# Designs tried in a protein design chat: VHH binders against DegV domain-containing protein DR_1986. Part 30

Target 1, 281 residues: DegV domain-containing protein DR_1986, of Deinococcus radiodurans (q9rsy3)
Amino acid sequence: MSIAIVTDSTSDLTPEHLAALGVTGVPLYVLFEGQLYQDGVQLSARQLVEGVRAGKAIPSTSQPSPAEFAQAYAQALEHADEVLSLHISGQLSGTVGSARLAAQEFGGRVTVVDTHTVTLGLGLQVLRAAELVRAGQSVPQIVQTLERVYPQADLRFTVDTLDFLRLNGRIGGASALLGGLLNIKPLLVVRGGRVDAGGRVRGQKKALADLAEHVRRYVSQHGGARVAFLATVGGEEDRAAVRAQLSDLHFQDMGDHEIGAVVTVHAGPGAVGVALEPLSA
Below, E stands for the ipSAE of ESMFold2; O stands for the ipSAE of OpenDDE; V2 stands for 0.75 times the mean of E and O plus 0.25 times the DockQ between their complexes.

## First folded at step 11 (VHH; framework vhh_7sr4_2)

Design Z4 (from Y5 with D50R; at its last look DockQ between E and O 0.92; V2 from the best seeds 0.77)
Fold by OpenDDE, look of step 11:
Structure Z4 (fold): chain B 281 residues (1-281), chain A 123 residues (1-123)
Amino acid sequence: as target 1 above (281 residues)
Amino acid sequence: EVKLVESGGGLVQPGGSLRLSCAASGFTFSRYAMGWYRQTPGKQRDLVARITYEGDTKYGDSVKGRFTISRDNTKNTVYLQMNSLKPEDTAVYYCARGSTYYDILTGYDFDSWGQGTQVTVSS
């Protein structure tokens, strides 16, 4: 049976990449200055950051409606027998709830997955799922593979300030890092579907070094890795610095990625991170 | 309306066997995973076995090697063959339909349940 993959805009895969994969992305929304914007379609991360820096109100985010998912599923099922729908952690967004509600209308043809991750953590799962679909695997086989990969996957990042996470209520276990001293940088991890504390260091240089070292250790432990490098607007140079520290290391390079507007609302500008997965499940 | 009706429960001696059946209706049976749960008074309902629509099976640790879940899509029925039964297997057994939701940490969710059938293993 043919499978169509659906995901949401928090995968932070570009429209071009999704199109190349034959994956449908459903955009989340940013509420900014009283207007709703589709993530990555009507509002870029850069536009968002520019607005925020200009002293505008702090934006919020919302999930797609069940109707929007239903439409995506209906369209997909015109050409596919089944739909696999992969989404951001239900602990971070109501997106999976909307998708789940929509899926009920399709008589078991749609499988909705809470991936318990975000941004390129989700993106890497989408990529792997697409590969497995091409390999002829069934939906049950694919989700089982993803389930095996998940505990081996890692999403780490640092932010300039925890204020964005705090203000948006997504700080999770990273709240333990609040009250830090000047020039203290938080080391964050997405674990169990929420943001958690991975530690703290003094200064950005050490934070970036820690990210690089984490990649090295991961590659060593797993005998390789898929590595995606991540940054919000303002973190591009830091992302490059992390990558540069790993020039001597062999891994599957999954590229540089810009974190989209929705995730930027929560992470803030200047965030940098890495998403890791094993080469094989 | 989704309907699940269990049968085959009863009293059996330790070491004996039972075969539970669950007749399903109200949905396209062949597109859904199915499962068996069991529950004792005052305790949580636990997964005994699960079978995907393609026939992939998973079992609780306590029943591995003794229980077998299977399905017949032509009859819209899921089965639980229980061999080498122990007193610890005494419980109400519930048939369940898998939902269209999959949690990457916990696996298949179940959204519909039968009324349950009593299984008692006693000398």
Scores: ipSAE 0.823, ipTM 0.936, lowest interface PAE 0.4, mean pLDDT 95
Fold by ESMFold2, look of step 11:
Structure Z4 (fold): chain B 281 residues (1-281), chain A 123 residues (1-123)
Amino acid sequence: as target 1 above (281 residues)
Amino acid sequence: EVKLVESGGGLVQPGGSLRLSCAASGFTFSRYAMGWYRQTPGKQRDLVARITYEGDTKYGDSVKGRFTISRDNTKNTVYLQMNSLKPEDTAVYYCARGSTYYDILTGYDFDSWGQGTQVTVSS
C-alpha cells in the first residue's frame, strides 16, 4: 500500500524540504496583535522577531483545525492508500488532538502519531518515516521503528530567556530554572513530551560548549548519531559555533535548521539547540 | 456501530489452556490493530497482547511465551490462545480495537471495547 506522510509546521522542515520529500505540512498559527498568521506562509520567524522587538505585544500560537487536517487527509488519499500523520507533542499543543479528530472520518486509513517532541525532534522523525516509506515499510512497521528510536532520541537547547516559555505556558519542568540570574544560561530538554530542565551554566560560551559536549557524549554512547543543528532568529552565529566545535567528530549531518515562527513564540530569539537520533534502529 | 463480542472464557485448572475469540463487526476489521486487555477488580485494564493489521504482535511481560494473539481477517475475528495458565491470570478479558491514534511512548490507543469474558484459574 502507498503511504502519504503529513506533519505540521512545528517540524521546522521548510516547505521546500517537505515538498522534496513529498510530505504535506499543515501550518499552525501565530496570534499577534489580534491577527492570526499561518506559520511560514503569512509570517516568517524573522518578521515575528522584528515585530516583537519593535512592540511589547506578546504573541501566542494556536493549532490547525480538524477541518484543515481533514482537507489535507482527503487530498493525500486521492493518490495514496493511507496516511501517516506525525505531530508535535500533545503535551505542548492541541495539534495532535485536531489531527486525531479529523482522522476519525477516514475509516482507519489515517494513523495519527503523537511524537512527544517538537521542532527537529519531530523533523528527524518525519525524515526517518519518509525513508522507511521509500523502503517499502508499512505504517505499523514505521511506527514500531519510531517507537524503538524515541527512547534514544534527544532534543537539547538553550534560550536567552525563559520568559517566552513561561508566558505561553510551555515552560514545564524548566520552571525549576527560574530565578533570572544574570549570565546564567538555562539548558533545556524535551522529556515526557514537555520542556524540562537540563541544567544551568554561566554564560553563553559555556552553554554552547555544553551542547557540543552533549553531542560528543551521545555519539560515544550510541556508536554514532544523526545530528540536526537548530537556531531561532538571532542564534545563527551560535549554531555555527556549536557545529565548529564538532568538526573533528563523525556523525550523520542532518543539517542546519531555522526554528520557525510558532516555535519561536515559545523559545524566543537567540535560541540554539541540537536534535539527535541513533543512526538506525 | 463498532461491536466486539468475546467468547471462550471459563474456569480452568492451573497449567491448563483456554482460547478466547472476539468477533468484530461495524468497521473495516483489516485496517485496525486489535488487542486483548485484562482487568482484576479495583485495578486498571492491563495490556495482554495486541496485533497489528499486518500481524505484528506485542505481549505484556507476564504473559510472554505463554499466550499467543492471532487474527483471521476473513472472519473478522481476533484470538487469544492462553497456555500454562496461572492463578494470577484470573481476570475479565476484554477485546479492544486500536484507534487511529498512536502514542510513541505507549503504542496504540484502544477506542472500542467488548463486554469482557471471565477467565478463572483455580486449583
Scores: ipSAE 0.615, ipTM 0.854, lowest interface PAE 1.2, mean pLDDT 91
ESMFold2 (binder alone), look of step 11: mean pLDDT 80; pTM 0.806

Design Z5 (from Y5 with D50S; at its last look DockQ between E and O 0.01; V2 from the best seeds 0.00; counts 0 for: pae E 20.3 > 2, placed apart)
Fold by OpenDDE, look of step 11:
Structure Z5 (fold): chain B 281 residues (1-281), chain A 123 residues (1-123)
Amino acid sequence: as target 1 above (281 residues)
Amino acid sequence: EVKLVESGGGLVQPGGSLRLSCAASGFTFSRYAMGWYRQTPGKQRDLVASITYEGDTKYGDSVKGRFTISRDNTKNTVYLQMNSLKPEDTAVYYCARGSTYYDILTGYDFDSWGQGTQVTVSS
């Protein structure tokens, strides 16, 4: 039984990386200045940030249509027996709903998964799924593995401001961090499929140190880790700073990643974070 | 049309056994997970057991070691062998088809249901 993997653009894996994995990415949309742009195809994160900084209208995001997913599934099934479709948290986007509707047309050959995460949290699941497919595992086995990994996975990040999350209605439990003092940086976590509060610190330096410390603790607790370093436009130096603090630590380096336009709409520029998974499930 | 028809329910004494069957039609049975739920009046419907199309099984904590879910793809039938039955097992048992949706927190979703069969455990 051959398996094709489908995901969405919020995995923030590059088109090149997805292609190398044989994974199909379906782009979400950014509505910006009255126009719809496919995430990462027609609009880059940098273009988005530049527009926002130029004082243009606040962008919004939307999910792919069921028809778009159906097309992706149909194409995949020309060469595969089954499709595993992994998607951003249903609490953050209607994407999984669209996928689910589309999947109904394929007589049980398409499995749609709500991963209850986003960006490289989703990306790491996609990577693991691809590995498991290559290893000859079945769809049920793969989703079971992902289910075991999920509670051990961690996605942490800090933002310059909570305004973007608030304005876009994705602030979740992080609303508890609103009303902070000047120079207070929120520590955020994606938990249970939504953004939540992990704490707050004074200043960016401490926020970055906290991220690094979190990685250290994680590695210690799990005997290793897959670590992906994340940043939106404007957060590149901070991402490097987090990485630099971990130069003495051994882990599986999953690389530096740019958060795409859709997720940037919600996180804002200057965001930095880490996505963690155990080495083995 | 998806159709699920349960059978095998009835009255049994504590410590007794029952075997439920669910005949499925209207879909490619071998491609779907199947499950058994149970519900008591006034309470929520709870998952009793599930089985993937590959035969991997999961059980509710209260029935582990006593109940066994199995399937015969040649007969489009899923079974629930219930041993060492207790009064607290009294409920309407429903056969369910797993959807092609998987929630990483909760597992397979079920989107089709049978009419249910009454199981009563009483002395």
Scores: ipSAE 0.838, ipTM 0.935, lowest interface PAE 0.4, mean pLDDT 95
Fold by ESMFold2, look of step 11:
Structure Z5 (fold): chain B 281 residues (1-281), chain A 123 residues (1-123)
Amino acid sequence: as target 1 above (281 residues)
Amino acid sequence: EVKLVESGGGLVQPGGSLRLSCAASGFTFSRYAMGWYRQTPGKQRDLVASITYEGDTKYGDSVKGRFTISRDNTKNTVYLQMNSLKPEDTAVYYCARGSTYYDILTGYDFDSWGQGTQVTVSS
C-alpha cells in the first residue's frame, strides 16, 4: 500500500523542501493587525519580523481548520492508499485536534500522530517518516519507530526574551525563569510536549557554548546524532557560531533552518537552537 | 516509579577514602540533576554535592576540595568520591533526584530520595 505524508507548517521545512519530498504541508496562520496570513505561503518569518517592528502590534497564531485538513486528506488519497499525518504537539496547538476531527471522515485510512514537539523537532520526524516510506515500511511500522525515537529526541534553544512565549500563552514550565537578572539568558527545552525550563547562564556567549556542549554530550551518550541548527530572524550569526564550535565533531548534519513565522510569533526574533535525534531507533 | 539505590558506605579510618554509588531507575536519568545529601542524628539533611544533567557541579563548603561528584549516563549512576575523610563526615548519605530545571547558578529542590547508606569514620 502507498502512503502519503501530511504535516503542518510548524515543521519549519520550507514548502520547497516538502514538495521535493512529496510531503503535503498544511499551513497554520499568523494573526497580525486583524488579518490572517498563511504561514510560509502568504508570510515569511522575515516579513513577520519586519511587520512587527513597523507596526508595534504583537501578533498571534491560529491552527488550521478541520475542513482544511479534510481537503488535504482527500487530495492525498486520490493518489495514495493511506495517509500518515504528523503534527505539532497537542499541548502547544489545537492543530492535531483539527487533524483528528478531519481524519474521522476517511474510514481509518488516515493515521494522525501527535509528535509532542515543534519546529525541526517535528521536521526531523517528518524526514524520518519520509525515509521509512521510501524504504517500504507500513504505517504501523513507521509509527512504532517514531514512538521509539521521540523519547530520545531533544529540542533545546535560547530566546532573547520570554515575553513572546508569555503573552501568547505557551511559556509552560519556562515561567520559572521569569524575573532574570541583567545578562542572564534562559535555556529552554521541549519536554512532555510543552516548553519547559532547561536552565540559565550568564551571557549570550555562554548560552551558545552551552548549546554546543549539549550537542557534544548527546553525541557521546547516544553514539551519534542527527543534528539540525535553528534560528529565528536575527539569530543567524549566533546559529553559525554554535555550528562553528562543533566543526571537530562527527554527526549527521541535517542543516541550518530558519524557524518559520508561526513559531517566531511564540519564540521572538533572535532565538537560536538545536534539534537532535538518534541515528537509528 | 523512581528508584534510587545507594551503595559503597561503610567503616573507614580518618584520612581514608570511600566511593558511593547511586543506581537510578524509573525515569530518564540523563535529563535530571542528581545530588548527595547527608544527615547526622538530630540535624537536617545537608547538601554534600549536586550535578546537573550537563555535568556542572556544586559542593557544600565543608567538603569542597575533598569530595567529587560525577555521573555516568550510560550506567544511570551517580557517584560521590570521598577523600580525606574526617570523623565529622560520619552520617547517613542520601542520593537524590533533582528538578529538570536545575543549573549551577541557582538551586532547586530535590524531589526523590534513596534509603541512604551509612558512612562511619572511626577514630
Scores: ipSAE 0.000, ipTM 0.104, lowest interface PAE 20.3, mean pLDDT 85
ESMFold2 (binder alone), look of step 11: mean pLDDT 80; pTM 0.806

Design Z6 (from Y5 with G98D; at its last look DockQ between E and O 0.15; V2 from the best seeds 0.00; counts 0 for: pae E 17.3 > 2, unsure alone 64.6 < 65, placed apart)
Fold by OpenDDE, look of step 11:
Structure Z6 (fold): chain B 281 residues (1-281), chain A 123 residues (1-123)
Amino acid sequence: as target 1 above (281 residues)
Amino acid sequence: EVKLVESGGGLVQPGGSLRLSCAASGFTFSRYAMGWYRQTPGKQRDLVADITYEGDTKYGDSVKGRFTISRDNTKNTVYLQMNSLKPEDTAVYYCARDSTYYDILTGYDFDSWGQGTQVTVSS
């Protein structure tokens, strides 16, 4: 039985990477200046940041419609027997809901999975799923593996300001970090499918060091790791700095990634982070 | 290998004082927040005090004003000065390494523990 993988644009895997994997990405939307833009298709993260900096209206995001997912599933099922659909945390987006509604039309041939994470947290699960498909595993087996992996996974990041998360209602437990001391940088984590506070530090330098240290600890605890380095527009140098601090550490390098427009709406420019998961499930 | 070794526990009368020490090794001590927990048989382990790498502190409600946590980065040691001890302070006290750099407002998360030291407050 052949399996097709579907995900959404918040995986932040590039179109080229998705294509190479044979994975279909369904774009979320950014509402900006009264218009809806498909994430990564009609609006890039850079364009978004430029607009925001220019003093334009505050952007928001929305999920794909069930109809859009249905279309994706229908297309996939023209060539595959089953569809595995992996999506951003249901706590962060209604995307999973839309996907599930759409899946009902296909008589059990579509399996929708809430990955309980976002960006390359989701992206890494997509990659793992793709590997497992290639290995000949069934949809239930793959889902079981993912369910073992995501509790062990870690997504950490720091932002220049919590304003973006706050304004868009995604701040979650990180609200506790509001009103802190001057020059405090929030250390954030995706936990329980939502954004939470992982701590705070004074200054960007220490924030970046914290990210690096988390990677070190994770590798030590798990005997290795898959590590992806993340940044929104403006965070590229900081991402490089985090990576540089880990030059002496051995891990499976999953590369540098740019966070897309939708996630940027929430994280803001200048955000930097790491997505971690174990080597084996 | 991360190693935490507690010392300084013992028997003391109510109103007395003790000073616990925790010697740390196997990691860059100055980069980690450290904390003290305590546990009585059959109960959960509770936070006593925590100190960030910058020296900011937080305390459990029951020990505020009586206990003081401090650290010496040159000795890789975290301390717990316990004054005005009460019978209800009787417990095994554990040293722990915080998994975060700084987290006073949002909570605590520790990933390494010592073997514990017994503190008994009794007449």
Scores: ipSAE 0.000, ipTM 0.247, lowest interface PAE 11.8, mean pLDDT 89
Fold by ESMFold2, look of step 11:
Structure Z6 (fold): chain B 281 residues (1-281), chain A 123 residues (1-123)
Amino acid sequence: as target 1 above (281 residues)
Amino acid sequence: EVKLVESGGGLVQPGGSLRLSCAASGFTFSRYAMGWYRQTPGKQRDLVADITYEGDTKYGDSVKGRFTISRDNTKNTVYLQMNSLKPEDTAVYYCARDSTYYDILTGYDFDSWGQGTQVTVSS
């Protein structure tokens, strides 16, 4: 009857936040200078950025092992009848694959969901799942709700440079446009579980205005929204500037969040974005 | 849903003028670069003009000095004023939202196009 929620550290909900929700977070890893560090436990996003700026090697990331998920599931099932496991898009990471392999050991008591998103796009789904568990919904009902919600969800952001995305092995199409006119800022989205182009603008001020206008458009189109504001290290002032442009708009405020170390490896410092879901499921 | 609707095409004499319009909806028009492209049968789409949200313009070599792109953010409309038209300007003209960025999974050049409007300059 009782349901435990498991997610991974790319939800970018802090360990303290997850603990307050009763949700287990399985950390991914940062590989830096030949050493593995647990995301948010052994290496903060700030420590990562400082190390990269000091001219050290380019970091990479790795997913949790199936054994680590199996341990998390076994522990959760000591106190719950079922596990609902929510993860970063399988198009961005092997994490959901590791979780699915582990789930095979548990006789159908573990349900694994590919959320098709990352960071607070995933985090908002975790928060919604926790709300639905508390409201007494079953795992199949929660999964059906998430399947209805995620096609209407948005994750939109700008990065300071595309270099981090490129260097960490995410090139799927051909075109490197960095190095055109000075101060061109890319706008990126997550579509179909992958990073996709959302536009380009000249200057950071215009990029932040676009993020704010995207929120306004979404609220208008959907009659409301849940909104989370995101930044990697170095983007905090810009995140506040996006929020300030929306002070006259009503939405369910899901808070300001720092993007963790694993996602920062791919997005780089100075990134800022918004995660959006419809207000009701 | 992004929607771009071109209008203002037609038949003109050489040396004449036309003004094309592109009505935009489904996105925040004032935040995007917009462009006009043209295509003759059997050829690739060719840049005619583009305009950034900041108002910077760029023109194809064959139309420079004769065509002017502009935008009205209050009407969500981009315009192409075409003067001194020549028979070689005959084409279908397309409005496009310019969203070319480096992407790890895709290489989008443009992500939204209108249906096109025919411009014919009689010889």
Scores: ipSAE 0.000, ipTM 0.106, lowest interface PAE 17.3, mean pLDDT 83
ESMFold2 (binder alone), look of step 11: mean pLDDT 78; pTM 0.783

Design Z7 (from Y5 with F27S S112Y; at its last look DockQ between E and O 0.89; V2 from the best seeds 0.00; counts 0 for: unsure alone 63.7 < 65)
Fold by ESMFold2, look of step 11:
Structure Z7 (fold): chain B 281 residues (1-281), chain A 123 residues (1-123)
Amino acid sequence: as target 1 above (281 residues)
Amino acid sequence: EVKLVESGGGLVQPGGSLRLSCAASGSTFSRYAMGWYRQTPGKQRDLVADITYEGDTKYGDSVKGRFTISRDNTKNTVYLQMNSLKPEDTAVYYCARGSTYYDILTGYDFDYWGQGTQVTVSS
């Protein structure tokens, strides 16, 4: 029985990467200066950052409609027997709710998963699901495997400012980090599907060292890791610096990734992070 | 319209056995997880067991080794074999159908429920 995978653009796997996997990505939207742009199709993260700096408006984001998901599912089911649909945390976006409504029309052939994560936390789950489909697992087997992996997964990052998270209502438990001293850098995690506080350090150099040390501890504790390195526009040199601190460490390298426009609306430019999973479940 | 009808409840002595059945009608059953929950008055429904359409099972801690869930997709029926019954197993037992929504943290969401069947364990 053939399985098509659908995800959303907050996985931050590029359309080209998704196409190579045979995975459909449904774009979320950025609303900016009265216009609605499809994430990664009509607006890149770089275009967003340049536009925000030049413009007078604060961007926001919106979820795909149930109709857009229904269209994606109908198209996928022309060539597959089932759909596995993996999405950004329902605690961060209504995207999974739109997908859930659309799935009701397909007689049990579409399974919608709230992954309780975002960006490459979601992207790593999509990559693992694609691997499991190729290995011949059924949809129930795949979701059970993802369920076993999830408690061991980690998404850790730092941002230049908490302002973007606060203005867009996704600051979560990270609000505990507000009001720090000059040059105090917040460390953030995704916990329970929401942004949460991971600590504070003085200065960007120490924040990058914390990210690298977190990867080292993880590899030591789990006997290995799948590691993705992330940045929003403006964080690329810092992402490279985190990777450089790990040049002596062996892990399954899931690559460097640019965080897309929708997530950048909430994280701001200059963010850097790592996404981690165990090698096996 | 999905309809779930439980049967097989009743009064049994401690240490005894019962077999519950749940017949599903209205739509295809074979692509959905199915489950049994139980509820005592004034309390939340607790998971007893669930089963995927591939046959993988999960049990609540208090019933492991004593209860067995199974399904017959040809008859659109799910069963709960309950052995070594204890007074604390006394409850209304509900059949439930899993939705197509999966929460990676908590598993299947159950969107259709039967009316329940009473199981009473007393001497």
Scores: ipSAE 0.571, ipTM 0.846, lowest interface PAE 1.4, mean pLDDT 90
Fold by OpenDDE, look of step 11:
Structure Z7 (fold): chain B 281 residues (1-281), chain A 123 residues (1-123)
Amino acid sequence: as target 1 above (281 residues)
Amino acid sequence: EVKLVESGGGLVQPGGSLRLSCAASGSTFSRYAMGWYRQTPGKQRDLVADITYEGDTKYGDSVKGRFTISRDNTKNTVYLQMNSLKPEDTAVYYCARGSTYYDILTGYDFDYWGQGTQVTVSS
């Protein structure tokens, strides 16, 4: 049984990477200045940030339509027997709902998964799924593996301000960090499908150090890790700083990643984070 | 429309056994997971067991080692063999067909349900 993987643009895997994996990415949308843009196709994160900084209206995001997913599934099933469709948390986007509706038309050949994560949290699941497909695993086996990995996975990040999360209604449990003093940086975690508070520290330097320390602890606890380093536009230097603090640590380096436009709408510029998962599960 | 019809429920003594069956309508039975749930009045419906189309099984903690879920795709039927039954197993048992939606936290979503069959374990 051949399996095709479908995901959405919030995996923040580049089109080139997805293509190399044989994975189909369905883009979400950014509504900006009255125009609808496909995430990563018609609008880059940098373009978005530049527009926002120029004083333009705050953008919003929307999910793909069921029809778009249906088309993706139909195309995939021309050369595959089954489709595994992995998507951003349903608590953060209606994307999985659209996918689910579309999947109903394909007689059980399409499995839609709410991964309860986002960005490279989702991206890492997609990568693992692709590996498992190549290894000859079935859809149920792959999903079972992902289910085991999820509680061991970790997505941590810090932002310059909570305003973007708050404004877009994705702040979740991180609302507890609102009202902080000057120079307080929130430590955030994505778990259970939503953004939550992981703490707060004074100053960006300590926030970055905390991210690095978190990676160290994770690697120690799990005997290794896959580590992806994340940043929105403006956070590149900070991402490098986190990485530099880990130069003496051994882990599977999953690379530096730019967070795409859709996720940037919610996280804001200057965000930096790490996505972690175990080497095996 | 998919219809599920349970059978095999009844009254049994503690330590006894029952075998529930669920016959599913439709032509795509073999592509979907199946499951058994149980519910008592005033309580939530709980997963007893589920089975993938490949035959992989998962059980609720309270029934592990005592219950076995199986399926016959040629008959579009899922079964629940219940051994060593206890009074606390008393409930209405529901057959369910899994959708093609999977929640990484909660597992298979079930979108079709049977009418339920009463299982009563009492001396």
Scores: ipSAE 0.800, ipTM 0.925, lowest interface PAE 0.4, mean pLDDT 94
ESMFold2 (binder alone), look of step 11: mean pLDDT 78; pTM 0.792

